# Ledger of designs, part 29: VH-VL binders against Probable Brix domain-containing ribosomal biogenesis protein

Target 1, 155 residues: Probable Brix domain-containing ribosomal biogenesis protein, of Methanococcoides burtonii (q12zb3)
Amino acid sequence: MLITSSRKPSANTRTMCKYLASFFNCKYMTRGKMGLIDIVSLCENGLLMVVGDYHGSPGSIMFYDSHGVELLSIHLSVFYPDGYKYTPLKALEPSINGDGELFNLLSYYLDIPEGECYYDSKCLIASDDHLEFVYLDNMLFRLNIKNYRKMVMSE
Key: E = the ipSAE of ESMFold2; O = the ipSAE of OpenDDE; V2 = 0.75 times the mean of E and O plus 0.25 times the DockQ between their complexes.

## First folded at step 14 (VH-VL; framework fv_daclizumab)

Design q6 (from p5 with light chain S92Y; at its last look DockQ between E and O 0.04; V2 from the best seeds 0.00; counts 0 for: pae E 12.9 > 2, placed apart)
Fold by ESMFold2, look of step 14:
Structure q6 (fold): chain C 155 residues (1-155), chain A 122 residues (1-122), chain B 106 residues (1-106)
Amino acid sequence: as target 1 above (155 residues)
Amino acid sequence: QVQLVQSGAEVKKPGSSVKVSCKASGYTFIDYYMHWVRQAPGQGLEWIGYINPAYGSTYYNQKFKDKATITADESTNTAYMELSSLRSEDTAVYYCARSEWDLFPGDYFDYWGQGTLVTVSS
Amino acid sequence: DIQMTQSPSTLSASVGDRVTITCSASSSVDYMHWYQQKPGKAPKLLIYDASSLESGVPARFSGSGSGTEFTLTISSLQPDDFATYYCQQYDYYPYTFGQGTKVEVK
């Protein structure tokens, strides 16, 4: 998976891109002047995640396949726990747990194993209201879901 | 204190191979990437590739993918780079260098080993 | 590959001089790093993300720039600053360095 930002990201949005890349053990690439076709060409059959900026903070996460097809777009806000300071994460393989439509969509697109959140793990807890990013049984941050849009599949 | 201590200088003949070691201390080895960078005499720096020590996964500069093999042993906190089919143009100082996880990819190197001179001559 | 071209290749300066080194990228990059290297020593990180000063680096060092043009400035050169300086981009693989700028005693 490749993670990038919208054009002209705030410092907070760049930080969120780094958090997400560290959590998923994947590449963050600065957006610069690249358009969608340029950045998608760098995904090599992998997923593209784009973090959007809204009024100086992360405001969206959008997923595209390796051909530029939009799969899922999430409008959100960020909550950071009190006293949080960023520290490097171990390169543990993440798992996903939870329920609801977003859980099912993310489980499918992220292609990471479903698994329980243990004290010694890296875990995404997903629901239609929140995405919680948990490391060693501590919440790193939470994304509060405002709305989302999914690709409509034809039969 | 973070330390990266590399193995000693090597003198090799063309066609042979060499394995350079880089022992890390003062931090959690599997939390950081280890890179290799070379510097030919009187020349600039050239990035070779990196390893994620937690999983042994590697990524190489295409120029070096058939020349260098990067490995790590987390039980000894040591990274290795083996150079094969040595030629005179491979004469260089080889550095190991650490980068933080949260800058992956596109990392800056906050700590470097002292360098290992590999001299290839017949 | 993104080519990084530094200028000048060599710079003669005296203690107290203001020194400016430039780094040009063959395509636009958002951020780059600057390293200092003294003879027989490994490079040392000075500035990351174009303008952020690494911890323990003297305030006389500063960086700026965007797009294809970046600069490293030493506001008042000190004896400890005679060294070779390298820029590095990290936006795209392979990571590439400039060819270096040697700052030497006039």
Scores: ipSAE 0.008, ipTM 0.442, lowest interface PAE 12.9, mean pLDDT 83
Fold by OpenDDE, look of step 14:
Structure q6 (fold): chain C 155 residues (1-155), chain A 122 residues (1-122), chain B 106 residues (1-106)
Amino acid sequence: as target 1 above (155 residues)
Amino acid sequence: QVQLVQSGAEVKKPGSSVKVSCKASGYTFIDYYMHWVRQAPGQGLEWIGYINPAYGSTYYNQKFKDKATITADESTNTAYMELSSLRSEDTAVYYCARSEWDLFPGDYFDYWGQGTLVTVSS
Amino acid sequence: DIQMTQSPSTLSASVGDRVTITCSASSSVDYMHWYQQKPGKAPKLLIYDASSLESGVPARFSGSGSGTEFTLTISSLQPDDFATYYCQQYDYYPYTFGQGTKVEVK
């Protein structure tokens, strides 16, 4: 997977990109002036995640396949616990748990195994209303889901 | 000089279908989503759906999922919208409109076609 | 669907007047855009993200608001400003527009 942001991302958005990259053990690439096709060309064998900025904070996540087809888009807001400070995470393999359509979609597209959160794990708790990112039995941040869309692929 | 030029007005019988075109110029066609919006006579605006012209992925307003089919031809920089099973209620001006792909969920339409009047009458 | 209600539906004003149009959303939204439409023409983008002025749009146009209440203001109405104005949200699918506010000559 490759993670990038919208153009001219805020510091908060950039920080989230780094956190997501650390969580999923993937690369964060600065967006610069690159267009969609340019970015997709750099993601040959994976999923492209684009984090959108909203007034200085992360506001969306869009997923594209390696061919540039839009798969899923999520409208969200981020919640950080008190005392939050970004630190690189251990290179653990993340798992996902939860329920709902968004859970199924994310489980499929992210290609991470289902599993429960425990003390020495990275786990994503997914529902249609929120995504909680847990690391070593501590919640790193929560994404509150406002809405999402699943794209239809044409022949 | 971004331009969206749509096909001419159409007069159709009930039950028939119509395909409206929107030709884009002055920008990289595949770097923007193309939306369709309709406006019935004397009424407001209704969003129909949009397409990623680069790959043909679409998203529809549920109200129009069985009415409209949106396609695009990259080779001609042209987006299409086909309306099926036309009824008098489908009489409206139909607009194509551009938006940036990375603006979700705050998409806005910065350029519009001139509109295509589709009249459905017996 | 998110309902967008504009007020007023019709507004009579004179050149030089300060004009304010309001848009109320049935639920809180983060993104609000404003368009201008003249008879027989396509809508034109004026304001995006509640308060950002589109390139080429005169500075007499401004937008503000958050949550469920948004406003479009014309500081000094010009002859070219007589038209119908629409607000639009894109926080929730489907995209929805206000019913429109017609600004006409007093």
Scores: ipSAE 0.616, ipTM 0.884, lowest interface PAE 0.9, mean pLDDT 93
ESMFold2 (binder alone), look of step 14: mean pLDDT 91; pTM 0.926

Design q7 (from p6 with light chain L95Y; at its last look DockQ between E and O 0.74; V2 from the best seeds 0.00; counts 0 for: pae E 3.5 > 2)
Fold by ESMFold2, look of step 14:
Structure q7 (fold): chain C 155 residues (1-155), chain A 122 residues (1-122), chain B 106 residues (1-106)
Amino acid sequence: as target 1 above (155 residues)
Amino acid sequence: QVQLVQSGAEVKKPGSSVKVSCKASGYTFIDYYMHWVRQAPGQGLEWIGYINPAYGNTYYNQKFKDKATITADESTNTAYMELSSLRSEDTAVYYCARSEWDLWPGDYFDYWGQGTLVTVSS
Amino acid sequence: DIQMTQSPSTLSASVGDRVTITCSASSSVDYMHWYQQKPGKAPKLLIYDASSLESGVPARFSGSGSGTEFTLTISSLQPDDFATYYCQQYDSYPYTFGQGTKVEVK
């Protein structure tokens, strides 16, 4: 998976890209002046995640396949627990748990194993209302879901 | 400089079809989505749908999904919209408009074509 | 569908006047944009994300608001500003526009 931002990201959005890259053990690439085709060419047959900015904070996460087709797009706001600051995470394999349609979509597209959160793990807890990113039994941040859109597949 | 140049006005009979073109220049065509928006005479704006020209995938306003077909030809930097089974209520100016591919849900249309008047009358 | 309601539908103003146009959304909206349209021409983007001016737009245009209530203000109306103004949202499909506000010479 490759993670980047929309153009002209705020510092908070760049930090979120770094969090996500560290959480999923994948690359964050600075957007710069690259367009869709340039960025997709760097995905190496993987998923592309784009973090969008809203008034100085992350406001969306969009997923594209390695051909640039939009798969899932999430409109969101971010909640940070008091007193936490970004630090690089250990390269532990993340797991996902939860319920609902968004959990099923993310489980499928991210292709990470289902599993409980425990004291020495990375865990994404997903529902239609929120995405919680948990590391070593502490919440790093929560994404509060405002809306999401999935690709309508044709036969 | 970014430009979107549309085909000329059309007069059509009810039941026929029309295909409107939108030729893009001044930017990398396949890096942006192309939208179509209509404006009936004396009325406001209605969004029809868009295409990702790089891969040809489309999304439509439910109201127009059986009326409009959006395509693109990256070799000529041209987007098309075909309207089928025309009725008098389809008389409108049809605009192409571009957006960034990564703005959802805050998509806005930074450049517009000059518009193509389609008149459906006997 | 999120309905956008603009007020007023028309207004008469003179060069130099301060003009304020409002846009009300039927439910809360994070992203709101404003367009200007002159007769026989395509709409032109003025303001994106409620308050950010598009490049090349004069500083006399400003936008504000959040949630369900947004405003477009022209601090000192110029002859080039007599036009119809539309607000636009996209928080969920379909994209919707307000019905427009026509600014006419008094």
Scores: ipSAE 0.383, ipTM 0.760, lowest interface PAE 3.5, mean pLDDT 88
Fold by OpenDDE, look of step 14:
Structure q7 (fold): chain C 155 residues (1-155), chain A 122 residues (1-122), chain B 106 residues (1-106)
Amino acid sequence: as target 1 above (155 residues)
Amino acid sequence: QVQLVQSGAEVKKPGSSVKVSCKASGYTFIDYYMHWVRQAPGQGLEWIGYINPAYGNTYYNQKFKDKATITADESTNTAYMELSSLRSEDTAVYYCARSEWDLWPGDYFDYWGQGTLVTVSS
Amino acid sequence: DIQMTQSPSTLSASVGDRVTITCSASSSVDYMHWYQQKPGKAPKLLIYDASSLESGVPARFSGSGSGTEFTLTISSLQPDDFATYYCQQYDSYPYTFGQGTKVEVK
């Protein structure tokens, strides 16, 4: 997977990109002036995650496949616990747990195994209302989901 | 020099279908989503749906899911919208409009076609 | 669907006037955009994300607001500004527009 942002990301959005990249053990690339084709060309066998900025904060996450097909988009706001400071995460394999349609979609597209959170893990807790990112039994941040859009293939 | 040029006005009978085209130039076609919006005479604007020209996946307003079919041809930088089972209520000016591919959910339309009048009359 | 109501529907003003158009959403929305449309022409983007001025749009246009209440302001109305203005939102599908505000010559 490759992670990037909107064209002019705020510091908060950049921080989110770094956290997501660290969580999923993938690369964060500065968006710059790159268009869809430019970025997708860098994801030959992977998933593209684009973090959108909203008034200086992360406001959305969009998923694209290696062909530039939009798969899933999430409208969200971010919540950081008190005293939050970015720290690189260990290269652990993340797991996902939860319920609902968004859980199923994320489990599939992110290609991460289902599993429960434990002390020494990266764990994504997914519901239709929230995504909680847990690291070593501590919540790093929570994404409050306002709505999401799953795409229908034209064929 | 971004331009969206749409096909000419159409006059159709009820029950028939019509296909409107929108040719894009002056930018990378596949780097922007193409939307369709209609405006009935003297009325406001209604969003119909959009297509990702990079591959062809679409998303529709539920109101138009059985009415409109949106397609795109990357080789000609042209987006299409086909309206089926036309009724008098489908009489409107139809616009194509682009949005940046990563604007969701805050999509706005920075460039528009000139519009295509579709008149449905018996 | 989210309904947006513009106020007023019609506004008569003179060149040089300060003009304010409001857009009220039936529920809170994060994104609001404004368009200008002249007869026989396609809409033109003026303001995006409630307050960001589109490139090439005169500085006399401005936008503000949040939640359910948004405003478009023309600080000093010019002859070229007589047109119909629309707000557009997205919070949940589908995208919806206000009914329009026609700014006409007094």
Scores: ipSAE 0.659, ipTM 0.891, lowest interface PAE 0.8, mean pLDDT 94
ESMFold2 (binder alone), look of step 14: mean pLDDT 91; pTM 0.924

## First folded at step 15 (VH-VL; framework fv_daclizumab)

Design r1 (from q5 with heavy chain I30V F104W Y111S; at its last look DockQ between E and O 0.62; V2 from the best seeds 0.00; counts 0 for: pae E 4.2 > 2)
Fold by OpenDDE, look of step 15:
Structure r1 (fold): chain C 155 residues (1-155), chain A 122 residues (1-122), chain B 106 residues (1-106)
Amino acid sequence: as target 1 above (155 residues)
Amino acid sequence: QVQLVQSGAEVKKPGSSVKVSCKASGYTFVDYYMHWVRQAPGQGLEWIGYINPAYGSTYYNQKFKDKATITADESTNTAYMELSSLRSEDTAVYYCARSEWDLWPGDYFDSWGQGTLVTVSS
Amino acid sequence: DIQMTQSPSTLSASVGDRVTITCSASSSVDYMHWYQQKPGKAPKLLIYDASYLESGVPARFSGSGSGTEFTLTISSLQPDDFATYYCQQYDSYPYTFGQGTKVEVK
């Protein structure tokens, strides 16, 4: 997976991209002046995640396939627990658990195994209304889901 | 200068179909979503759906999922909307409008076609 | 779906008047836009993202609000401003518009 942001992302949005990249053990590419199509072209195989900025904070996540087809878009807000500071995460294999349609979609597109959260793990807890990112039994941040859109592939 | 030029007015019988076109110029066609919006006579605006012309992917208002089919031809910078099984309630002015791809979920329509009146009557 | 309700539906005013139009959403939205439409014409974007003035739009137009309440203000109404105004949310699908506010000559 490749992670990037919207154009001119805030520091908070860039930080979120780094968090996500560290969490999923994937590459964060700075957006710069690149068009989205250009970035899609760099994603030869896999998934492109674009983190959108909303007035200085992460406000959306959009998923594209390697061909540039939109797969899933999430409108969200971010909640950080008190006292949390960014720290690079260990290269642990993340797992996902939860329920709901969004869980099913994310588990499929992110291609991460389903599993319980352990003390020494990266764990994504997914529901239709929130995504909780847990690292070593501590919540890093929670994404509150305002809405999401799944795209249907045309035959 | 950005321009969206739509096809002319249509008069159709109930049960028939109509296809409206929207030709874009003055910008990179594939960099923007193309939306369709209708306005019944004397009424407000209803969003129908959009297409990403770069890939042909579409998303519809559920209200119109069985009514409207949106397509695009990149080679001619033209978007289309076909309405099927026309009824009198489908009588409206139909607009194409663009929005920036990168603005989701904050899409706004910064450019509009001039509108196409579709009249459905026996 | 998010319902958008504008107030008032019709507004009579004179040139030079301060005009305020409100838009209420059935649920909280992050994004709101305002459009102007004149008879026989397509809507024109005035304000995007609640408070940002579209390029080319006169400075007498302004927008504010958050959550469920948004306002469009014309500081000093001009003859060219008599039209119907629409709010639009793009916070969630389907995108929805207010029913419109017609600003007419008093």
Scores: ipSAE 0.429, ipTM 0.835, lowest interface PAE 1.2, mean pLDDT 92
Fold by ESMFold2, look of step 15:
Structure r1 (fold): chain C 155 residues (1-155), chain A 122 residues (1-122), chain B 106 residues (1-106)
Amino acid sequence: as target 1 above (155 residues)
Amino acid sequence: QVQLVQSGAEVKKPGSSVKVSCKASGYTFVDYYMHWVRQAPGQGLEWIGYINPAYGSTYYNQKFKDKATITADESTNTAYMELSSLRSEDTAVYYCARSEWDLWPGDYFDSWGQGTLVTVSS
Amino acid sequence: DIQMTQSPSTLSASVGDRVTITCSASSSVDYMHWYQQKPGKAPKLLIYDASYLESGVPARFSGSGSGTEFTLTISSLQPDDFATYYCQQYDSYPYTFGQGTKVEVK
């Protein structure tokens, strides 16, 4: 998976990209002025995640396949627990847990195993209302889901 | 300089079809979505749908999914919209408009074609 | 569908006037844009994300608001500003525009 931002990201959005990249053990690439074709060519048959900015904070996460087809787009806000600070994470293998349609979509598109959250793990807890990122049994941050959309490609 | 140049005005009979073109220049055509928006005489704007020209994927306003077909030809940097089964209420100016591919949910149209008047009369 | 309602529908003003146009959404929206359209021409983007001026747009234009209520302001109306103004949401499909506000010469 490759993670980037929309164009002209805020510092907070860049930090979220780094956090997500650290969580999923994948690469964050600075967007710059690259267009769709340029960034997709760097995905190497992997998933592309684009983090969008809204008024200085992360406001969306969009997923594209390695051919630039939009798969899933999520409109969101971020909740940070008290004392939020970005810290690079150990390269533990993440798991996904939860229920609902968004959980099923993310479980399908993200290349991570389903599994319970343990005290020594990275765990994404997904539902239609929230995405909670848990590291060593502590919540790093929560994404509050405002809306999401799965895209159907025209034949 | 971004430029979107549309085909000329059309006068059509009810029940026929029309195909409007939008030729893009001044940017990398496949890096942006192309939208279609209509404006009936003296009325406001109504979004029809878009195409991703790089891969041919489309999305339509449900109101128009049985009326409009959006296509693109990347070899000529041209997007098309075909309107079928024309009725008098389809009389409008039809605009093509460009957006970045990764703006959802907040897509906005940063460049517009000059518009194509389609008149449907008995 | 998120309905966008603009007020007023028509506004008569003189050069130099302060002009205020409002846009109300039927549901809370985060992403609101404003366009200007002159007769016989395509719309032109003025304001994106409620308050950010598009490149090349004069500083007399400003936008504000959040949630369901948004405002476009022209601080000192110029001859070039007589036009119809549209708000637009793209928070969800279908993308919708307000019905327009025509700013015309008094």
Scores: ipSAE 0.291, ipTM 0.720, lowest interface PAE 4.2, mean pLDDT 87
ESMFold2 (binder alone), look of step 15: mean pLDDT 91; pTM 0.928

Design r2 (from q5 with light chain Y52H; at its last look DockQ between E and O 0.71; V2 from the best seeds 0.00; counts 0 for: pae E 3.9 > 2)
Fold by OpenDDE, look of step 16:
Structure r2 (fold): chain C 155 residues (1-155), chain A 122 residues (1-122), chain B 106 residues (1-106)
Amino acid sequence: as target 1 above (155 residues)
Amino acid sequence: QVQLVQSGAEVKKPGSSVKVSCKASGYTFIDYYMHWVRQAPGQGLEWIGYINPAYGSTYYNQKFKDKATITADESTNTAYMELSSLRSEDTAVYYCARSEWDLFPGDYFDYWGQGTLVTVSS
Amino acid sequence: DIQMTQSPSTLSASVGDRVTITCSASSSVDYMHWYQQKPGKAPKLLIYDASHLESGVPARFSGSGSGTEFTLTISSLQPDDFATYYCQQYDSYPYTFGQGTKVEVK
C-alpha cells in the first residue's frame, strides 16, 4: 500500500499519514502537485490511500486500487488522546477486529488478518462509527466516521 | 478553457428512455469526476450521481439509483446519463458538472454543462 | 437527507446595496458552497468551503458560517449580480441544494 495526502496537507494531516504508514508498514509519499494518474503510477501493487485535509485536520480517507479505481471513501474526524506524540511503531503485522460493513470492507481491501488486540500488537478496531488504532495496548488515535461511500463499478 | 457541452433538448413519452451526453474539453478528462444534477421547472437542484470516467465507477443518489445510469467514454471525453421509465416528474433540465477527484467529502462543481432539457409528456 | 433552507426566497435590492443571504442546514455540515444562476444558464460556482472565493469571482462576494448557519454576502450589489443564488452541502449523502434566493431589482 502507498499512502499520500490531499494537496497542501496540514501538519496534522501529514502526521496522520506518517502514523498510518507506520501502522500499516507502508510508504508515505508527499503529494506535491501530483495528479491521480501520477500517484497511481507509483503504486505498483496494492492500495493507494489518500488522506484528505479539512481545515488543518484529517477529514477523509480514500482508497484506490493500483489502477486508480476508487474503492472506498470515508468522511471522518480524528481524536487523539491527551499528550499524544508521534513515535515510529514497531514493524509488527497489524490485525483487524470489529463488526459492520466498514469492518468487512477494510479487512478485505487492507488484506489484514482478523485478530484480537493484545499487549504487543498493532490492532485496528473497526466499526461503522469509528476506527480505533491500537498499539501495544494503547490507543494511538480514533477516527470517528461521519459517513462513507463504496463505489460501484459499472459493467 | 474548460468546457462541458451537452446534447440537445429531448421530448419523450412516458415509459421511454433518454440518454444525455456531456462532452468535456480543455482539461484531462480522467482527472475529474463527472456529476449529473437536475433542475425541475421552478425548482431547486438535485444531485443525481457521479462517475470516475477513467474506469466507470459510479456513485448514485439513492433517489435516482433505479432511474439514472451514468457512463463515460474516455476515448471521446464524453459522459452519459440514461434515464429510464420516464415520467412527467422527470421533466427537468439536466446538467453535467465536474469535480476534482480528491476533494471528498467537500466536492464542489467548478464547471457545468449548459444543461439539457428533457420533457416528458404524453 | 440534509435539508437546506435559504432566506429570503426573494430579495429586492438596489445597485450598491449590501446583500446578505442565509442558508440553514437541518444538521451540521462541514462543507458549504454557493452558486449563482441566471435564467437559462447553468449554475456558476462562487464560494466553496463556506468562505473560499472561486477564481475569477469578484471580491465583493464573500461567504461565512459553520455548523448549520451559512451566509453569502455581496458587499456592493452590481447590475451583473441580479440572479438566483443557491447554497449546497457536499458533506453528507445525498448532496443537497437550497431552494434558491432570487435577487431582483428594487
Scores: ipSAE 0.589, ipTM 0.877, lowest interface PAE 0.9, mean pLDDT 93
Fold by ESMFold2, look of step 15:
Structure r2 (fold): chain C 155 residues (1-155), chain A 122 residues (1-122), chain B 106 residues (1-106)
Amino acid sequence: as target 1 above (155 residues)
Amino acid sequence: QVQLVQSGAEVKKPGSSVKVSCKASGYTFIDYYMHWVRQAPGQGLEWIGYINPAYGSTYYNQKFKDKATITADESTNTAYMELSSLRSEDTAVYYCARSEWDLFPGDYFDYWGQGTLVTVSS
Amino acid sequence: DIQMTQSPSTLSASVGDRVTITCSASSSVDYMHWYQQKPGKAPKLLIYDASHLESGVPARFSGSGSGTEFTLTISSLQPDDFATYYCQQYDSYPYTFGQGTKVEVK
C-alpha cells in the first residue's frame, strides 16, 4: 500500500499520513505535482490511499487500486486525543475489528486479518460511525464518518 | 491552454440514441476525471456522472444510470457520453467538465466544454 | 439528496453595487463551490471550498459561510459580472447545484 495526500496538505494531514503509514507498515510519499498515473506507478501493484485536507485537518481518505480505479472514498472528521503528534510505531501486523458495511469494505480492501484488540497490537476498530486506530491499547486518533462512496460491483 | 471541445448539436427522434464527444487538450487526459452535466432549456445544472479515463471506471447519478453511458478513449484524449432511448425530456445542453481525481468529497469543475445541444423532437 | 436553495432567484443591480447571493443547504455541507454562467456559455468556477478564489478571478468576488448557509459577495459590481451564479455541493452523491441566481442590469 502506498499512502499520499491530496495537493497542498496541512501539517495535520501530513502527520496523519505518517501515522497511517506507520500503522500499516507502508510508505508515505509526498504528492508534489504528480498526477494520478505518476503516483499510481509508484504503488507497484499495491493499494493507494490518499488523505484529503479540509481546513487544516484530514477530511477524507480515498482508496484506489494499483491501476487508479477508485474503490472506496470516505468523508470524515478527526478526533484528536490529548498529546496527538506523530511517533513512529513498531512494525506489528495490524488487525481489524468491528461491524457494519464500512468494516467489511475495509477488511476486504486492506487485506488485514480480523482479530481482537490486545494490549500488544495494532488494531483498527471499524464501524459505519467511526474508525478507531489503536496501538498498544492506546487510541492514536479516531475518524468520525460522515459518509462514504464505494465501488459498485458488477453482476 | 486547457481545452474541452465537444461535438456539434444534434437533433434526434424519440427512441433513438446519441453519442456526444468531448476532446481534451492542454493537459494529461488520464490524470483527471471527466464529468457530464446537463442543463435543460431555461433550467439549472444537473450532474450526470463521471469517468476515470485512465481505466474506464465510472460513477453515475442514479437518476441517469439507465439513460447515460460514459466512456473514454485515452488514445484520442476523448470522452464520450451516449444517451439511449431518447425522450423529449432529454432535450438539454450537455457539458463535459473535468476535475482532479482526488478531491472527494469536494470535487469542483475547473474547465468545461462549450456544451452540446441535444434536441429530441418528433 | 442535499438540496441547495439560492436566494434571490433574480436580482437587479447597477454597476458599483454590492451584491450578495445566498445558498442554503438542506443539511450541513463541508464542501461548497460557486460558478458563474453567462448566456450561451459554459459555467466558470469562481470559488471553491466556500471561500477560496479560483486563479484569475477578480478580488471583488468573495465567499463565506459554513454548515447550511453560504454567501457569494461581489463588492463592487462590474459590467462583466451580469450573469447567473450557481452554488454546488459535493459532500455526497449525487452532486447538486442550486437553482441559480440571475444578476441583471437595473
Scores: ipSAE 0.527, ipTM 0.804, lowest interface PAE 2.1, mean pLDDT 89
ESMFold2 (binder alone), look of step 15: mean pLDDT 91; pTM 0.925
OpenDDE, look of step 15: ipSAE 0.322; ipTM 0.811
ESMFold2, look of step 16: ipSAE 0.271; ipTM 0.714
ESMFold2 (binder alone), look of step 16: mean pLDDT 91; pTM 0.928

